# VHH binders against Bark storage protein B (BSP): the designs that were tried, part 1

No score or structure here was measured in a lab: all are predicted.

Target 1, 288 residues: Bark storage protein B (BSP), of Populus deltoides (Eastern poplar) (Eastern cottonwood) (q09117)
Amino acid sequence: AHLRLGLVFTSDNNERALQDSGLYSPDSEDSSVDIAGRRFHSGTLNGSSIVYVKTGSHSVNMATTLQILLARFSIHGVIYFGNAGSLDKKTMVPGDVSVPQAVAFTGVCNWKKFRSEKGKLVFGDFNYPENGENLLGTVEYEKIKMFSPSEAPKEVFWLPITKSWYNAATEALKDMKLRKCYSDECLPGEPKVVFGSKSSTSDFYVRNKAYGDFLNDNFDAKTADTTSASVALTSLSNEKLFVVFQGVSNVAGETSSNSRVSYLASYNAFLAATKFINSIPTPRLACE
Structure headers, positions and changes below count from the first letter of each chain, unless a header shows other numbers; Kabat numbers aren't used for antibody chains.
F, E and O are the ipSAE of ESMFold2-Fast, ESMFold2 and OpenDDE, as the mean of both directions, binder to target and target to binder. V2 is 0.75 times the mean of E and O plus 0.25 times the DockQ between their complexes.
Where letters were taken out, [cut] stands.
Atom coordinates printed by the task and the answers are left out, and those that the model quotes come from them; centres of patches stay.

## First folded at step 8 (VHH; from k03 with S57R I107V)

Design t04
Fold by ESMFold2, look of step 10:
Structure t04 (fold): chain B 288 residues (1-288), chain A 125 residues (1-125)
Amino acid sequence: as target 1 above (288 residues)
Amino acid sequence: QVQLQESGGGLVQAGGSLRLSCTTSGFTFSDYAFSWFRQAPGEEREFVGAISSWGGRTDYADSVKGRFTISRDNAKNTFYLQMNSLKTEDTAVYYCAANPRYGYTSVNPQEYDYWGQGTQVTVSS
């Protein structure tokens, strides 16, 4: 009888955060639908009507599942939460939540022929111990073509988060308290929500410090993940509202093998997503 | 400005025990994770163990698990390595290191900005 909010995430760890919260109530015992091997759950999250789905890892799984969600269910807008790595430990540390203003694919590249026109990433500039010619040459970052019903296809690099929802998130979350401890592990400081960042998406994890620094220096990217730009592209292509919540689980170049911190990151992103969801109204569909 | 100084090294017989200390100054001790590394002559530095800034996470190299214990005393700006059941293979220069601002443990020496000068540990048969 009315439009629902879509809540999407990729992993068992994200789903565990939702389950551990106790805030989800299914509409009925038979309120799940399996489509293309994914289970879509209809219910309420702390009183707000949602459909949620665990999509599987990386951009193709997210885009495929999200397109199914938007085509088969009555969705007002899309809320994504998941983990990300910080590319700038001065602004964000593990446990923090990033609410980016824009996201981009940084895995859509032209790996240029050796000794051709120079791309933005020059492998020879990263040689150790000294710079010089490198057989891997250079890589140029490419825009992607975005299709949508109401505009001609256009070339884009930065995919903007929905302005009205970004603004609503800044108001709903500005003084939010996040979870500091899990089991016997606590974060060293109070975790915080950081607004206005730009985020890098690629289908490979950015754990390398030099590449993380490159992304930060050349794109002002503060976080990196594997999914956010696919959420943005798919949502924009379907002209749906969307917002992204990233729980910082690690810093590029630093070891973060601690599952407790990774779970705290997921849980804090989930808390931010839930508070946002509960802060916005859900429009009603016309009666059929 | 920033100083890390190891102490407690020396000669010890195999099977014996030794306690290393790392005294720190010039930064807020509670903001940092700390690690011990060791280096035998002609070898690369090897991770030994680390402790998070909040003290709740400790990590150890497989070769020392169950024999070595790392701890910290925030009131004294000092952290420790208790080495028990020492073997001749433990002979090395031991370094303490501080990881910057995030307070999480790491096995990667490139993540540590501050290092001590080292203290020699020699284990004899």
Scores: ipSAE 0.000, ipTM 0.101, lowest interface PAE 22.7, mean pLDDT 87
Fold by OpenDDE, look of step 10:
Structure t04 (fold): chain B 288 residues (1-288), chain A 125 residues (1-125)
Amino acid sequence: as target 1 above (288 residues)
Amino acid sequence: QVQLQESGGGLVQAGGSLRLSCTTSGFTFSDYAFSWFRQAPGEEREFVGAISSWGGRTDYADSVKGRFTISRDNAKNTFYLQMNSLKTEDTAVYYCAANPRYGYTSVNPQEYDYWGQGTQVTVSS
């Protein structure tokens, strides 16, 4: 038997991208199973054996769904594709695909007492107009405890993408051409795959420019989403290989992109994920 | 040298059929999506149909849906346009084009890097 790859994403648009591609074939008419309200689909993506599941948004939905996937199916590795916001339009713009090297939970914080200990994020620094103190005080970012079978629990901030897969993705996608147009809507420039970035994950989507800039300046985060770090933490806790593909849908602080651009970003992320999936061999199990 | 060459065009009566072929060379055929465009005299070039690199997806203009079919043969580095139930309004120069975008089809001619010279299709009443 062949090991499968797990393909996880969050939204209906992501699923639509998969469906619209015509590349997915179910193993059979009954190749889907419902567990805890999630539907898991077993089949092939352009010949590669996969199980895919739409998880819904935010970290808990992703983590619980992905854990079920890993517990109930023979998964060799995890591939995530989804949408993210750019925190630096000089680096990434809508339509681009980001392949980050690391992701972090930037929503894990200690909200400090006003006029007490000073955290990294000082709300008073963001007053408008600029002046004195802010009753919201300061917030300090915290590390998250990470569990794994082979190691004692440890506190971590950055969760690195699997190095071997990151490198493989870099090689496989180095000359990849992405989709520029959807229907009558075309991107103003040629979309690109961007490697080497760091990404921010929180249970709130970052659309605020000031906070986006803060994340970029202080953590070198170039994208923000709600689920990537959850993919990383869950995969690492299960000692599974994983990689993340983010279609850039918007820029923090700017007007939201239209639905076509958002879908185009999702589709490009899917294409990147698919090309990667097709570039890696899936091991065979000698004994079941 | 990259080459795309159309063949199979000609004169046909309304209601008839033609099969166009586009033979390619100079690039990895399997990595490319392909399309057919056409241009009638005095008209702009218009999208006819496309096929993805893997062949799992085909797209067609509304004007040709149900009548035209695109297919590809990777072993021959050739893709095809089967045209059935031809109409006088199908009269045009037909161009084949190659799109380097992986697993993608496009209606936008600007997304295609390589083009054939075109083949004339004339449908008489």
Scores: ipSAE 0.266, ipTM 0.681, lowest interface PAE 1.6, mean pLDDT 92

## First folded at step 13 (VHH; from x04 with Y112F)

Design y08
Fold by OpenDDE, fold request of step 15:
Structure y08 (fold): chain B 288 residues (1-288), chain A 125 residues (1-125)
Amino acid sequence: as target 1 above (288 residues)
Amino acid sequence: QVQLQESGGGLVQAGGSLRLSCTTSGFTFSDYAMGWFRQAPGEEREFVGAISSWGGRTDYADSVKGRFTISRDNAKNTFYLQMNSLKTEDTAVYYCAANPRYGYLTVNPQEFDYWGQGTQVTVSS
């Protein structure tokens, strides 16, 4: 019952990366617990005490699972790694790892009536070949109410990554070398860790180029996924430190990367998360 | 300013044991995976084993598996190779090396950035 770090991710590929690395060691053969259809694993990741859980895809699965993790286990911080799409191929490409400084729920929207007040996203602006009216009207992005034990609810759009952990990650992962090759297939360039970006989270995965560009241009979002903001919101609501690592699997608007590239992205995100985990001290239980 | 220094090598009879140490300085030891390599006369340098940055994972060549054990002490910036049940074919110069690829162990010597000068291990019949 000592303090541990929570490691959360969504997919089988993410779990496979963890397993294939050989860096995880269970505390015992009975160190796993099943709750709400998820399996929570207690052990060490390259020597650091953790509990990890595969949550399933999308924000609700992440939020519910993470809340269970925080309620049932002695967790002093949360580390997320997963996959995301690049919204700016000039800054990051498949195989890279993004460490965003902030994430937002861009799926929290008011879908406005046709010919009502103009929202930020105007569907008519995307008519082809010419701009014009669109019966779908416009979408306005909204803030989300964030709850916490120590203060009144707050309306927020951007959810900041824990500043201290972000800074620590920047230092710990500086010039980190990532995996370039898998199963005789190599990335065309040297993969890198990218800091300082913002990320978009929605219940839909962004593969559309026009919308990806829109997010990049209007929100300065460089990556898009379906989960990161849920990690942020849940962690903040529980007053827990957290950090996000996103393996870039694809570029919005381009053909989907093959399975090997996607796996490399997952693996690299996992490596980044692992290095970070090993770089931070574990506090005493009595001080929490 | 980076230094890797091997010690503990020498002459030993077949079936005997040796423990090699590699003391490091000039870099953050805990950020690197460490590896042992060896080179026999007239042979190419070959992978012996490696350990991740905090010891969570070890890999060994098939030829030494079950006989050799790798460990590390990050507080002492020291890397170890315990060699048991030594054979004449284990005779070689043993090198310690540092790999910046965190948590990703490899057998490819080209991926190691820093190398020691080596220590001679001779196993007699």
Scores: ipSAE 0.269, ipTM 0.683, lowest interface PAE 1.5, mean pLDDT 92
Fold by OpenDDE, fold request of step 15:
Structure y08 (fold): chain B 288 residues (1-288), chain A 125 residues (1-125)
Amino acid sequence: as target 1 above (288 residues)
Amino acid sequence: QVQLQESGGGLVQAGGSLRLSCTTSGFTFSDYAMGWFRQAPGEEREFVGAISSWGGRTDYADSVKGRFTISRDNAKNTFYLQMNSLKTEDTAVYYCAANPRYGYLTVNPQEFDYWGQGTQVTVSS
C-alpha cells in the first residue's frame, strides 16, 4: 500500500480551482468522510493519491483540520495551496505563485504598555501627519513554542519549509508557465513562480501599505496570508513533510484585484501544487 | 519568446487526408494541454480537438470525430492533427493553441494562452 499526500486549502475559490481543473478523481462515490464538520476527500489528483480537505480560513481552522487529516489518514506529506497578498510588488504581483522557504506567525506578539519597553513595531512612528507618541504604544514579536516527537520543545520564529520538498519543488516547477488569462481578461505580464521568499501569517489580512512595508522591511516577508504558518507548525509537530504554494491575489495597500484575477491566482497556485505532487514519489508503507 | 507554428496545410480533394503539425518553443510544452481550432471565412473560430499534456486524453468536436486524430510528441515539442476523409466543410484556417490547464481539456478558446498564426486547409470538391 502507498501513502497518500494531504492537500489542504481554505476557501471555496480554492476548491473551485481544484474542481474546475478536472484533475481530481474520487476513489468512489463514497470516498469522502465528514469529521468535525470538515469533509475529507480521498482520490487521485492527476494520478497521484491524495486526501484533500477545505479547512476554512485562519490558523486554528487549518491546524485542527490538518491534525485530523494526519491522525485519521495515512499521509506522507502535506501540500498547501492558497491565496496571499504581496508585500513587495517588485518581487511578486497578482497572478504569481510564491513558494516560500519559511513562514512565521507574525501575529504572535506582546502588545506593550504605553511608554514602557519599546517593541519592534512602534505605532508612534506611523502617526499622520506627524510622528510621535501613540497611546497604542509598541508591539514586540514573539517566538512560538514548537513541539515535536523527536526533540525537546523549542522557541522558534521562522518555520522552514521541508528542505527536500522545497528543492524538489524548485526542480519540478522550473520554467513552469502559469495561466495568464481567465476568459477575456489577462494579466498585464507573464505570471511566474517565485522561490526563496519568506511569508507572514497572521489572523488578520494585511491590506495596509505601511504595515505591509514594515513586515517586508523588518522580516523580509514578501507575502502575507492567514494560514501558511499553521500548516508549517502542524506538519513539523507531526514530523511530516510539507510545502506551501501561495497564489498572489493582491498587493498590500493597493486596490484589490478583481475576482477573476483572484481566481486566477488561486488556480495557478493549484496548478503549481499539482505539478509538484505529480513530481514526487509516494513511498510504500513499511511492512509492520 | 513563446512560438507556435503550424505546418502541413494545403489543397486537398474531398476524401483525402492531411497531417498538420504544430511546433512550439519558449515554454514547457509538456506542461500544457494543446488544442486545434479552425476558422472558416465568415464563421467564428471553432474547436476541433485537444489533447492533455501527456497525451492520455483527447477530445474532439462532433463534426470531426472518427475522422481526425490528435497526437503529440513531447520530446519534439510538437503537436499533430491527422485529418482523414476530409470534406469541403473542413476548409478553414487551422490554429494550434496551448492551454496551461494541462490535465483539463476545454473547448473555450479564451482559456488558451498561446496561439499559432494558422495554416490554410482547402478541401475541393
Scores: ipSAE 0.000, ipTM 0.235, lowest interface PAE 13.4, mean pLDDT 92
Fold by ESMFold2, fold request of step 15:
Structure y08 (fold): chain B 288 residues (1-288), chain A 125 residues (1-125)
Amino acid sequence: as target 1 above (288 residues)
Amino acid sequence: QVQLQESGGGLVQAGGSLRLSCTTSGFTFSDYAMGWFRQAPGEEREFVGAISSWGGRTDYADSVKGRFTISRDNAKNTFYLQMNSLKTEDTAVYYCAANPRYGYLTVNPQEFDYWGQGTQVTVSS
């Protein structure tokens, strides 16, 4: 009879952060259910009532699992946490948590015919050693249609995080201190929460500095991941509140972080998500 | 100012019990993980046990596991160490410490920013 919060994440590493925290308590011995091969867990996270699920990697797995969550469970809103790469090391470094205001798919593209109208990504601008014409031509970034029950479909590029939840997150995570060490390895500085960013989602892991710089320069994107825009699209289509927490695990173009830093990124995103969840009230179905 | 004050130290015979308390002020206690450390003369400070900010997760050094129990009372801003079956090897100055990083359990002293003055525990044979 009560609406719960949905906590979604993609990977074993994300689930390990939740498990290692000891903050989750199942409602009962039989408080999980399998649907389409995903296991949905009902319980409390540090006292707040949730349903959580490990969705699997990338946007299709996330969208599939999240739609099941929203259709089959009484969910008020969606909290996502996971890892992302920084596209701007002056703003965010490994261990930090990004709380974006908006996310977009940057993998929905029109690959233009050679020597036709130019799109935004011009491969010839990235030739080495010298720029010039390139047979791959250019790529234009497309808007997507967003469907919802209350409005006609509309073209959208930037998917906004729920304003009330974004504002609540800025208040709840104000002055939050994050985990600095895992095992014998510590981050070189104090990890921090960064608000107000824009984030890029595609099916590519953006490890390449030149493409990371392109995304930052042309979209003001501060992070890149493979998932968060699918959370936004699915939540908006179902008219559910949502918020995104990204743990920065690497910087595009730099040497990959080791597995311990990657885990710290997951853990810090989990801590931010948990602090937010504990800061908001759980609405009742009968009074909704 | 942030204050951590240990109490309950003293002299006890081997096999006996002692309970240490750490009272705190000047910070939101329920947001901090807490730890007990000890230091014998001529030795480095040694981890004893730690407890998460919410009280549900604990970790102990192998040398004290099963004999020592830590707990916290967030309503009283107080952190405890119950020491049972004491051995002469437990003789040390015991320190309570607070980890200002939110909400997770660590045993690493580098992550504890606030320390008490210490209380002497002496276990006689």
Scores: ipSAE 0.000, ipTM 0.349, lowest interface PAE 13.2, mean pLDDT 88
Fold by OpenDDE, look of step 13:
Structure y08 (fold): chain B 288 residues (1-288), chain A 125 residues (1-125)
Amino acid sequence: as target 1 above (288 residues)
Amino acid sequence: QVQLQESGGGLVQAGGSLRLSCTTSGFTFSDYAMGWFRQAPGEEREFVGAISSWGGRTDYADSVKGRFTISRDNAKNTFYLQMNSLKTEDTAVYYCAANPRYGYLTVNPQEFDYWGQGTQVTVSS
């Protein structure tokens, strides 16, 4: 037996990208296992041994499924690919792939009482046309308690991507060209891989420009999704290496969902993930 | 400087076989999907087949399926087209091309960045 990489994603669209690529080969006709309503697939991705699973959307689905993956399969490390929104169109646009260096749960908050101590997010600041008081008051962002086998629990806000894998990804994907066209529709520019960003994760997808800008300005977040931080927290809690690839599907508050662009973003994220997977060696078990 | 050079073309009788090679330099070969195209006199350039960066996937035009096989040797920076059961309609200039989009295979010539000069294949009756 040898260690494999875990590949996780959330949506049917992501799975479609994997399937359409033709790069995945199952180990056998029956190389899938159903657990907790999810189907785990064992095979090879362009020659690299993997187990992949579609987790469903949002943090709880990702966390529970990924934990099962790590508990039931011999996984060396975790690779995530999925879709995200851009919070800064100057940095990245639809079709691009973001490889963040850190992710955070920005949905972990203390919703403060009206006219109490002010949290970082003040709803009244966003009144239109004039700012002022708002009965919704303010929201303060909280750190999350992170558990690990080797140390005491600690409060953390930013969850760092595995440094070694991030560096490896940076090297492996340097100057990587991405898919520009889907069918007869093409992106207006050449999509690119963007490194070094920070990402926001919450159980709501950010399509509001004001909030997107807020996240960008206050946390230096360049992308927002619903699952990346869950991947990070779960992987770290299990002391597993992990990396995140986000296909940018939209710009918060500017572009609406386009199915073709969304798919293209997913596909590009998948390509990036695949190239990375193929660039790293997988350790063999000692018994081999 | 990026270079693609086809070889192995020539005259062959119908039913015969040829093996084309495409030698490359000036870029990371293993990062590129590779494709074969052909152009007959008076015809448009058409897709023949393609292979992903590490050979995990291949695609072929319907007209050559079952007769042509594409392979690659990344250690040699070389791309191959094995042509069996050749027909007179296979007569064309054959071009190799490079697609920088890793595992992505496409039939669209516009998505290939680099092209060879071509090699003539003539199939006689």
Scores: ipSAE 0.362, ipTM 0.736, lowest interface PAE 1.3, mean pLDDT 92

Design y08
Fold by ESMFold2, fold request of step 15:
Structure y08 (fold): chain B 288 residues (1-288), chain A 125 residues (1-125)
Amino acid sequence: as target 1 above (288 residues)
Amino acid sequence: QVQLQESGGGLVQAGGSLRLSCTTSGFTFSDYAMGWFRQAPGEEREFVGAISSWGGRTDYADSVKGRFTISRDNAKNTFYLQMNSLKTEDTAVYYCAANPRYGYLTVNPQEFDYWGQGTQVTVSS
């Protein structure tokens, strides 16, 4: 009879943010169901009707769980929150929340035969010392094929966030106050929400500064994670509205990340997601 | 046909600034490292600076380090040399060159396969 919003995230720390908030109320009956080893929770988040699920890490776990969510529940749209690394310290620092306009898989690669045609990532550009050939050669980044009901399968790289929901997020989250302190540790500045970024998704964590700089220089990516593009691909393939909220937990190449800052990033992403959820009407749509 | 065309040369007062451009065609610009070289009358062609294919690495000759800046715009197929604090010793014909070794930086002119025809820079006292 009514459509719910899907709230998806990957980790225990993400779930802890939801739990610690006190904003979630389970339904009085049938408040959870287990499917394929994941527990789907039905209830309200600060008054808005949702189904949430902890999916497990990385894109395959996310895509599998999200497809189950969309197939088995009456879901209007998908809200993702989770942590990401900043690829551009000038744009985003730990504690900030990124709301990207587009995400892409940057782990779908063709590792070229040595001394064959060149790919976009040329390991020789990163030699230290600078001279000599690099036996790892080059890697090219591949598009993926996106299937949808509305058109024939097409090759895509950038997966766009739902424009209407992105626009709604910019209005709902302007002037939002994010959490600055956890326990006795405070961020050095005021955390902020950053809109309009592009984001990189791969099955590895980008902690290497040179590779982070490469992604920023060559893709204009401001954040990197392991999940967001799978949310985008699955949502777009099912023609569901979606939006992504990334809590910045680290900067690629910097070694100082502690559990308090990481949790604060999760909590701020959760707060942004919750405020967005509460800002949109309870949907009742014929098409999904 | 591969073409490299320098522009922006001319007469400049010592202490002044000048910006050279190198426009390219006939090859995939983003696959090539680019270099600036110069040659004064009666001298061998000397390395000025180079930049990798994706723009993340630069090298400069000691004689220009801190005064010259190299950049590239892969969307416009254009390679630049910003010259500041010019000295009379900087007077030379400046050449743009492309290295086909997939962005590998080198100071050796023999590793650059494609060359422009040069643009004259004259620094007066």
Scores: ipSAE 0.000, ipTM 0.078, lowest interface PAE 25.8, mean pLDDT 87
Fold by ESMFold2, fold request of step 15:
Structure y08 (fold): chain B 288 residues (1-288), chain A 125 residues (1-125)
Amino acid sequence: as target 1 above (288 residues)
Amino acid sequence: QVQLQESGGGLVQAGGSLRLSCTTSGFTFSDYAMGWFRQAPGEEREFVGAISSWGGRTDYADSVKGRFTISRDNAKNTFYLQMNSLKTEDTAVYYCAANPRYGYLTVNPQEFDYWGQGTQVTVSS
């Protein structure tokens, strides 16, 4: 019996960071299992026992895959890494890694007032132009109901990262140096790890500067992604420890970073996740 | 306080063997990837080989592959280069280097912030 850490991420670029690192070693036997079309990999990451899986994009793919992981494998806790956009370039720029204290679904809402009397919505009008008016800031954000075995269902907005793991991450990563260059392209400054932020999750990318500013000003959200809150909700519902590592790949309202900077963001999030994983003990279930 | 010190250099005949050591202090050795580089007179510094922080992954320059072996002992904070079947072209000052940007394996000298003083290896015919 092995009680392992679960490492989850969504994309080919996230997986490429893991593979390119040379830090992962598959188990000698039963190193992968396919379930519902996803491949679950069992092995060690720089000496620590893990199961990792590429889940597919966005919250639904993450939640379904993570629930399979937690139901079919002996998982102590969940580590997520992936890319996110910065909502505040004064605190975080591309290449930095964010370790949030809490995440929330911000794409669950009711539209209370809308300028169009015909109800016509063209998707691009509300997220483009990137530097245009914030048409999304007039929605009412909804809490979600969280179910768990130990508590009555409750309405939540902020989903807290596991405090013991957040604290462990602050200690393990406080002096961490991150990768600055890929090929011949380097970040303009030294990338850093930023702790204590809050993060917004929605099924669309936050591209509009004014909406990003609204999220920052009203919720103190420093990053936005498409998956982190689904990791939080699923982990909390299953009463598993979890932590989130976000590599900043872009800034809301600015042209997207090129593919090299986007990959550096994935790689730096992966490095932070790996150092965290190696800093914590791997518990073992007692067996007869 | 970061210090890297190479040792084990010297004069050796072609076809011979030599083992270089790099003793380290002032940092958590197991968190760092390590590399060997060399510089021949009148040439730029070139990559020889690198090893991941846990020792499971290595990479070598094509010119030394199959002849040189890199290893590390994290318990002793020491990094090694075993050089076999030496050629006169291997004559150079050999440097050990540490990548303080946690753990990942790189061949790019710009990624190594800490360097040793170097040790001379001379291979005679």
Scores: ipSAE 0.000, ipTM 0.293, lowest interface PAE 14.2, mean pLDDT 84

